# Ledger of designs, part 7: VH-VL binders against Autophagy-related protein 27 (ATG27)

Target 1, 150 residues: Autophagy-related protein 27 (ATG27), of Vanderwaltozyma polyspora (a7tfh9r21to170)
Amino acid sequence: LKCANNRVLRKYHIDKHSAKKSVARDTPPSKTTEKWYVNPCEEHPADDIYDGCDKSDDICGIVMVDLPVFNKDPFVIKRIEATDMASFTATEESNALVLRYTGISWGQNMVAANIRYFCDKNSNEDEITSSIWANNDISIIIKGPSGCKK

## First folded at step 24 (VH-VL)

Design cc1 (from aa4 with heavy chain I101V)
Fold by OpenDDE, fold request of step 25:
Structure cc1 (fold): chain C 150 residues (1-150), chain A 121 residues (1-121), chain B 107 residues (1-107)
Amino acid sequence: as target 1 above (150 residues)
Amino acid sequence: QVQLVQSGAEVKKPGSSVKVSCKASGYTFTDYWMNWVRQAPGQGLEWIGQIWPGDSDTRYNAKFQGRVTITVDKSTTTAYMELSSLRSEDTAVYFCARLEVEGWTEAFDIWGQGTTVTVSS
Amino acid sequence: DIQMTQSPSSLSASVGDRVTITCKASQSIRSYLNWYQQKPGKAPKFLIYKASSLQSGVPDRFSGSGSGTDFTLTISSLQPEDFATYFCQQYYSYPYTFGQGTKLEIK
């Protein structure tokens, strides 16, 4: 997105930051890793993305399964990608900046993503504090400077 | 009801400056980029620049950098485009146009009627 | 700057004809392309956005297609009011740029 061209996003520091998180869980006999990279604004180049993500993605989610017991390399089983083919809305709700993507590709399915930004003026980095699937939608909470108004 | 109304035709000498106005009505003036586009006789369209009326943020086509100034008066919901050091090649119809933005989509959905600027000795 | 080249520059057609106009970008612009219609002495009129989406109120005889560098505007059955000049416009990057226009004249 060109965040400066959006009447809501241009009011926030979201054009200066990105957020990423990798969470690994034991899922015997495998290990499951969920990776998220969120960079909505093209004004902030995506230089440190996960393998398998595209720099043009506003949001990239990867679920990787590792089968160390079987000496298998990790492989991607699920991927969510928000591209310019999706629909987008930005709103200000409950003291948070909310980005909603619909029509996001997740394998053969279409899902939605809700990204809620909360302002943290004491931090210079965005932190993904939560990533939850519910009703085929992904909900991500980010705390950091991006949620703060300019 | 949404409309842009521009000032009248101008005839200028080379080296002078021209200031064209564009009055907006029927929408929230501060929530849209206002753009200026010109069209020389029998030619295509050329983007000049834009302004965000809410805070006067501006972007210019580098071709016009140094000669063009885009401003707004929020109290009258009017945008202005001033072009200096006029040349015969600046003879054109000048349009103001609102930029509608939805997600990744951008488009000039509302246009002024155009202002003819003629530069001749 | 991204250069937009339309073809043809002009063409003649009759009412009822199928008309195709092409727009080529000097580099990939994904689907960030609009089409406008302009009649003499008037401002351009917004027709199509994101390469293939019709603006509200535009007749469905108009259609757009393409992505990357090659785009097409099609009028399935030309009507008398469709004789005009058509412009493509990219908004992939600044500065915004337009094609040189295609003048559609009555045969």
Scores: ipSAE 0.850, ipTM 0.935, lowest interface PAE 0.5, mean pLDDT 93
Fold by OpenDDE, fold request of step 25:
Structure cc1 (fold): chain C 150 residues (1-150), chain A 121 residues (1-121), chain B 107 residues (1-107)
Amino acid sequence: as target 1 above (150 residues)
Amino acid sequence: QVQLVQSGAEVKKPGSSVKVSCKASGYTFTDYWMNWVRQAPGQGLEWIGQIWPGDSDTRYNAKFQGRVTITVDKSTTTAYMELSSLRSEDTAVYFCARLEVEGWTEAFDIWGQGTTVTVSS
Amino acid sequence: DIQMTQSPSSLSASVGDRVTITCKASQSIRSYLNWYQQKPGKAPKFLIYKASSLQSGVPDRFSGSGSGTDFTLTISSLQPEDFATYFCQQYYSYPYTFGQGTKLEIK
């Protein structure tokens, strides 16, 4: 997105930051790794993105499963990417900036993503604090400077 | 109804400057980029620049940068385009146009009626 | 700057005809292309956005297609009010640029 061209997003520091998170957890007999990269604004060039993500992606989510017992390479079980083919809306709520992406391709399905930004004036970096799936839609919570108004 | 109404035709000498106005009504003036586009006789369209009336953020076509100044008066919801050091090649119809933005999509959805600027010695 | 080139520069057609106008970009602009219609003495009118989406209120005889560098505007059945000049416009990057126009005249 050209965030400066959006009447809502241009009010926030979202054009100066991105959020990145990788979490690995034991899921016997496997290990599951969940990776997220969120960079909605093209004004902030993406860097150090995960393999399988594109620099033009506003949202890239990858869930990988490793099965060490079989000596196999990790495989992707879920992947979402929000591109310019999706629909987008930005809204201001009481304490959050909300970005909604709809029409995100997930295999043969279309899913939606809601990203809620909460302002943290004491942080210089965005942190993904939550990523929850519900009804095949993803809800992401980010705390950091992006949620703060200029 | 949404509309843009521009000032009248101008005749200028080379080396002088012209300032065209664009009065906006029917929408929230501060929530849309206002653009200026010109069209020389029998030619295509050329984007000059734009301004965000809310904070006067501006972008200019490098071709015109240094000679063009785009401003707004929020109290009258009017945008202005001033072009200096006029040349005969600047003879054209000048349009103001609102930029509608939805997601990744941008378009000039509302246009002024145009202002003819003639530069001749 | 991204150069936009339309073909043809002009064409003649009759009412009821199917007409096709091409627009080529000097580099990929994905689908960030609009089409406008302009009649003499008037400002351009917004027709199509995102290469293929019809603006509200525009007759469905107008359609757009293409992505990357090659785009097409099609009028399925030409009506008397459709004789005008048509412009493509990219908004992939600044500065915004337009094609040189295609003048559609009555045969």
Scores: ipSAE 0.860, ipTM 0.938, lowest interface PAE 0.5, mean pLDDT 94
Fold by ESMFold2, last read:
Structure cc1 (fold): chain C 150 residues (1-150), chain A 121 residues (1-121), chain B 107 residues (1-107)
Amino acid sequence: as target 1 above (150 residues)
Amino acid sequence: QVQLVQSGAEVKKPGSSVKVSCKASGYTFTDYWMNWVRQAPGQGLEWIGQIWPGDSDTRYNAKFQGRVTITVDKSTTTAYMELSSLRSEDTAVYFCARLEVEGWTEAFDIWGQGTTVTVSS
Amino acid sequence: DIQMTQSPSSLSASVGDRVTITCKASQSIRSYLNWYQQKPGKAPKFLIYKASSLQSGVPDRFSGSGSGTDFTLTISSLQPEDFATYFCQQYYSYPYTFGQGTKLEIK
């Protein structure tokens, strides 16, 4: 996205940050790792992206399964990428900047994503505090400077 | 009704400057990039530059960046483009145009009627 | 700067004909391409955004296609009011650039 050209996004520090999250949990006999990357603005170059994500992704989600008990290398079971092929709107809720992506292709499915940014003036970095992928809906909450107005 | 109305035709001598105005009405002036595009007689379109009226942030085509200044007056919702050191190849119709942005789409959706600038000895 | 090259520069066709105009970019612009129609003495009129999407009020005989570097504008059944010059324009990167135009004359 050219965030400086968007009348909502340009009011916010969103063009200076990205956010990442990697969470592992036990799913016996496996271990499942879920990785998220959010970088909506092309003004902020993609850096240190996860293997399997593309530098042009606004959103990249990867779910990997590790089966070390069976001497099997980790493998990806889910991947989703929101790019300029999706539809996008930005809105303001009373306490959040909301980015909505629709028409994200995932196999034969169309997925929607809502990214909510909350301002945290005490932080120098964006943090993904919640990431939920249920059916064809993704909900991500980010706290940090990106949700703060310029 | 969204409208861009430009100032009248100008005849200028080489080496002088011209300042074209573009009065916007019918929309929130500070929410859209205002652009300037010119068209020499019988020729194509050439983007000159743009301004965000809300904060006066500007971008210029490097071809013009020593000679062009784009400004706004928010109180009159008017944009201005001043081109200095005029030469005969600057003879053109100058348009202001609003850039509409939705996600990854950007387009000049509203244009002024054009201002003819003639540079002649 | 991204150079936009249109072909042909001029074209003459009859009412009812199918017309195709091409636009080539000097580097990939993905699908960040618009088409405009300009009649003599008038400002350009916006027709197609993001290579293939029709602006509201544009007749469905107009269509656009392409991505990367090669794009086309097609008029499936030419009407008398389609006499105009057509421009492609990229908005992938600054400066915005236009093709040199294709003048469509109705026989």
Scores: ipSAE 0.625, ipTM 0.857, lowest interface PAE 1.5, mean pLDDT 91
Fold by ESMFold2, last read:
Structure cc1 (fold): chain C 150 residues (1-150), chain A 121 residues (1-121), chain B 107 residues (1-107)
Amino acid sequence: as target 1 above (150 residues)
Amino acid sequence: QVQLVQSGAEVKKPGSSVKVSCKASGYTFTDYWMNWVRQAPGQGLEWIGQIWPGDSDTRYNAKFQGRVTITVDKSTTTAYMELSSLRSEDTAVYFCARLEVEGWTEAFDIWGQGTTVTVSS
Amino acid sequence: DIQMTQSPSSLSASVGDRVTITCKASQSIRSYLNWYQQKPGKAPKFLIYKASSLQSGVPDRFSGSGSGTDFTLTISSLQPEDFATYFCQQYYSYPYTFGQGTKLEIK
């Protein structure tokens, strides 16, 4: 996104940050890893992204399953990438900047992503504090400077 | 009704300056980039630059940098473009245009009627 | 700067004809391309955004296609009001640039 051209996003420090999170869950006999990358603004160039993500992604989510007991290599079960092929809106809610992406393809499915940014004036970086699937949508909460108005 | 209304035609001598106005109405002036585009006789369109009226942030085509100044008056919802050191090749119709932005879509959706500037000795 | 090259520069056609105008970018602009119509003495009129999407109120005889470097505007069954000059415009990067125009004349 050209965030400086968007009349909502232009008000926020969102053009200076990205956020990453990797979380693992031990569910024997398998292990599941989710990796999330969020970088909505092209003004902030991507670097140090996860394998399987593209530098042009606004959102990249990779879910992998590891089955070491069965001598099976780890494999990806979900890959979603929000790019300029998606539909996008930005809105302001009480205490949050909300980004909504729709029309994200995942196999034959269509997914939506809702990214909520909350201002944390005491931090100099964005942190993904929640990543929750509901139905076929992903909701991500980010706390940090991006949610703060300029 | 969204519209852009420009000032009238100008005849100028080489070396002088011209200032064209563009009065906006029917929308929130401070929430859209205002652009200037010119068209020389029998030629295509050439982007000059833009201004964000909310904070007066400007961008210029490098071809015009140093000769062009784009400004706004928020109280009258009017944008201005001033071109200095005029030459005969600056003879053109000058348009203002609003940039509509939605996600990854940007387009000049509303145009002024154009202002003819003629530079002749 | 990204150069936009249109072809043909002009063409003559009759009412009812199918007309195709092409636009080539000097580098990939993905689908970040618009089409405008301009009648003599008038400002340009916005027709198509993001290469293929019609602006509200534009007749569906207009269509756009393409991505990367090669783009096409098509008018099916040409009407008398369609005789005009057509411009493509990229918004992938600054400065915004336009094609030189294609003048569509009545035969």
Scores: ipSAE 0.631, ipTM 0.859, lowest interface PAE 1.5, mean pLDDT 91
Fold by ESMFold2, fold request of step 25:
Structure cc1 (fold): chain C 150 residues (1-150), chain A 121 residues (1-121), chain B 107 residues (1-107)
Amino acid sequence: as target 1 above (150 residues)
Amino acid sequence: QVQLVQSGAEVKKPGSSVKVSCKASGYTFTDYWMNWVRQAPGQGLEWIGQIWPGDSDTRYNAKFQGRVTITVDKSTTTAYMELSSLRSEDTAVYFCARLEVEGWTEAFDIWGQGTTVTVSS
Amino acid sequence: DIQMTQSPSSLSASVGDRVTITCKASQSIRSYLNWYQQKPGKAPKFLIYKASSLQSGVPDRFSGSGSGTDFTLTISSLQPEDFATYFCQQYYSYPYTFGQGTKLEIK
């Protein structure tokens, strides 16, 4: 996205940051790792992205399963990438900047993603505080400077 | 109701300057890039530059850098384009155009009627 | 700068004909291409955004296709009001650039 050209996004510090999160949970006999990368603005170059993500992704989500009992490499069960093939809108809610992506292809399905940015003036970095991928809906919450107006 | 209305035709001598105005109405002037595009007789369209009226941030086509100045007056919702050191190749119709931006889409959705500038001895 | 080259430069056709106008970019612009229609003495009119999406109020006889470097505008059944000059325009990178135009004339 050219965030400086968007009348909503231009108001926010979103063009200076990306956010990453990797969370592992124990689901015996397996372990599940969920990885998220969010970088909506082309003004902020992609840096240190996960294997399987593209530098042009606005959103990249990867879910991997590890079966250590079988001594096998982890393998991917879900992967999604939101790019310029999706539709995008930005809106302002009471205390959040909301980025909505629709028409994201995932196999033969169409997925929607909502990313909600909340301002945290006390932080120098964006933090993903919630990430939920259920059915054809993705919800991500980010707290940090990107949610703060310029 | 959205409308861009430009100033009238001008005849200029080589070496002089021209300043074309573009009055915007029917929308929030400070929420859209205002652009200038020209069309020489029988030729295609050429982008000159743009301005964000809210903070006067500008971007120019390098072909015109050093000769063109784009400005705004927010109180009258009017954009201006001034082209200096005119030469015969600058004879063209000059358009202002609003840039609509949504997601990955950018398009000139509203145009002024055009201002003919003729540069001759 | 990204050069946009249209073909043909002019075309004669009859009402009811199907016509195709092409536009080629000097490098990939993905799908960041618009089409405009211009009648003599008038400002351009916006028709198609993002290579293939019709602007509201544009008749469905107009369609666009392509990605990367090769793009087409198709009019499936010409009407009298369609005789005009057509321009493609890229917005992938600055400066914005236009094709040289394709003049569509009545035969």
Scores: ipSAE 0.580, ipTM 0.845, lowest interface PAE 1.7, mean pLDDT 91

Design cc1 (from aa4 with heavy chain I101V)
Fold by OpenDDE, fold request of step 25:
Structure cc1 (fold): chain C 150 residues (1-150), chain A 121 residues (1-121), chain B 107 residues (1-107)
Amino acid sequence: as target 1 above (150 residues)
Amino acid sequence: QVQLVQSGAEVKKPGSSVKVSCKASGYTFTDYWMNWVRQAPGQGLEWIGQIWPGDSDTRYNAKFQGRVTITVDKSTTTAYMELSSLRSEDTAVYFCARLEVEGWTEAFDIWGQGTTVTVSS
Amino acid sequence: DIQMTQSPSSLSASVGDRVTITCKASQSIRSYLNWYQQKPGKAPKFLIYKASSLQSGVPDRFSGSGSGTDFTLTISSLQPEDFATYFCQQYYSYPYTFGQGTKLEIK
């Protein structure tokens, strides 16, 4: 997105930051890794993105399963990406900046994503504090400077 | 209704400056980029620049940078384009146009009627 | 800057004809392309956005297609009021740029 061209997003520091999260969980006999990269604004060029993500993705989510016992390479279970093919809205709700994407490709399904930004002026980096699935929709909570108004 | 009304025709000498106005009505002036586009006689359209009236953030076509100044008066919901050091090739119809944005989509959905600027010695 | 080139620069057609205008970008602009109609002495009129989406109020005889570098505007059945100049416009990157225009005249 051109965040400066959005009447809501332009009010926030979201154009200066991105958020990343990588969480590995033991899922015997496998290991599951969930990776998220959130960079809605093109004004902030994507950098150090995860393999499998595209720099044009506003949202990239990757779930991989590793089966060490079989000495096989990790395989991707699901990948989510939000591009300009999706629908987008930005709103201000309950002291949060909310980005809603619909029509996101998630495997063979189309899902929605809600990203809620909360302002943290004490941090210079965005932190994904939560990423949960509900009814095939992803809800992401980010705390950091992006949620702060300029 | 949403409309943009521009100032009248101008005749200027080379080296002088022209300031064209565009009065907006029917919408929230501060929530849309206001753009300036010109069209030389029998030619295509050329984007000059834009301004966000809410905070006067501006973008200019580098071709005009240094000669063009876009401003707004929020109290009268009027945008201005001033072009200095006028040349004969600046002779054109100048349009103001509102930029509508939805997601990744951008378009000039509302246009002024145009202002003819003639530069001649 | 991204250069936009339209073809043809002008064409003559009759009422009822199917008309096709092409627009080529010097680089990929994805689907970030608009089409406008302009009549003499008037401002351009917004017709199509994102390459293929019809603006509200525009007759469905107008359609757009394409992605990347090649785009097409089609009028399925030309009406008398459709004789005008048509412009494509990219908004992939700044500065915004327009095609040189295609003048559609009565045969």
Scores: ipSAE 0.853, ipTM 0.937, lowest interface PAE 0.5, mean pLDDT 93
Fold by ESMFold2, look of step 24:
Structure cc1 (fold): chain C 150 residues (1-150), chain A 121 residues (1-121), chain B 107 residues (1-107)
Amino acid sequence: as target 1 above (150 residues)
Amino acid sequence: QVQLVQSGAEVKKPGSSVKVSCKASGYTFTDYWMNWVRQAPGQGLEWIGQIWPGDSDTRYNAKFQGRVTITVDKSTTTAYMELSSLRSEDTAVYFCARLEVEGWTEAFDIWGQGTTVTVSS
Amino acid sequence: DIQMTQSPSSLSASVGDRVTITCKASQSIRSYLNWYQQKPGKAPKFLIYKASSLQSGVPDRFSGSGSGTDFTLTISSLQPEDFATYFCQQYYSYPYTFGQGTKLEIK
């Protein structure tokens, strides 16, 4: 995104930050790892992206499964990349900056991503605090400076 | 109704300056980049620059940097473009245009009627 | 600066014809390309954004395609009101630049 040109995003420090998080879940007999990278603004250069992500991604999600019972190496079951092929909307809720991406393809499915930024004036970095799937929709909560107005 | 209404035609001598106005109505003036584009007779279009009315942030085509100043008056929802050190090559129709930005899309969706500026010796 | 080159410079056609206008960028602009229509003495009218999406109110006989460096505007069945000059415009990087135009005339 050219965040300086977006009438909502230019009000926020979102063009100076990225965020990433790795989350592990027990899903017996397997283990599942989700890796998330969020960098919406092209004004902020991509840095330390996960293997399998592209530097042009606004959002990159990688879901891996490990099946230790069968002594198999972990493998990727989902790779979600929001790029300029998606549709995008930014809105302001009373206490959050909300980014919505739609039209992200994954196989035959369409994925939507909802990113909510909450201001944390006392932090210098964005932190992903939640990542929740509902059907094909992913909801991510980020706390940090990006959610604060300039 | 959304519209941009520009000031009238100007006839200028080389070396002088011209200031064209563009009155916006029907939308939130501070939510859109305001742009200036010119068209010499029988020629294509040339982007001059833009301004964000909310904070007066500007961006100029390097070809005009140093000769052009784009400003706004938020109280009258009016944008201005001033071009100095005029030459005969500056003879053109000057348009203001609103840049609509939605996600990954940017386009000049609303244009003024144009202001003819003629520079002759 | 990214240079935009249109072909042809002018084109004669009859009502009902299928017309294709091309636009080539000097470097990849992905799909960051718009098309405009301009009639004599008037300001340009916005037609197509992001290479292929029609603006609301534009007849579906207009279509756009392409990505990277090569783009086309197609009018599937030419109507009398379509005789005008057409411009492509890139918004991938500053400065925004336009093609030189293609004048579409009645044969």
Scores: ipSAE 0.619, ipTM 0.848, lowest interface PAE 1.5, mean pLDDT 91

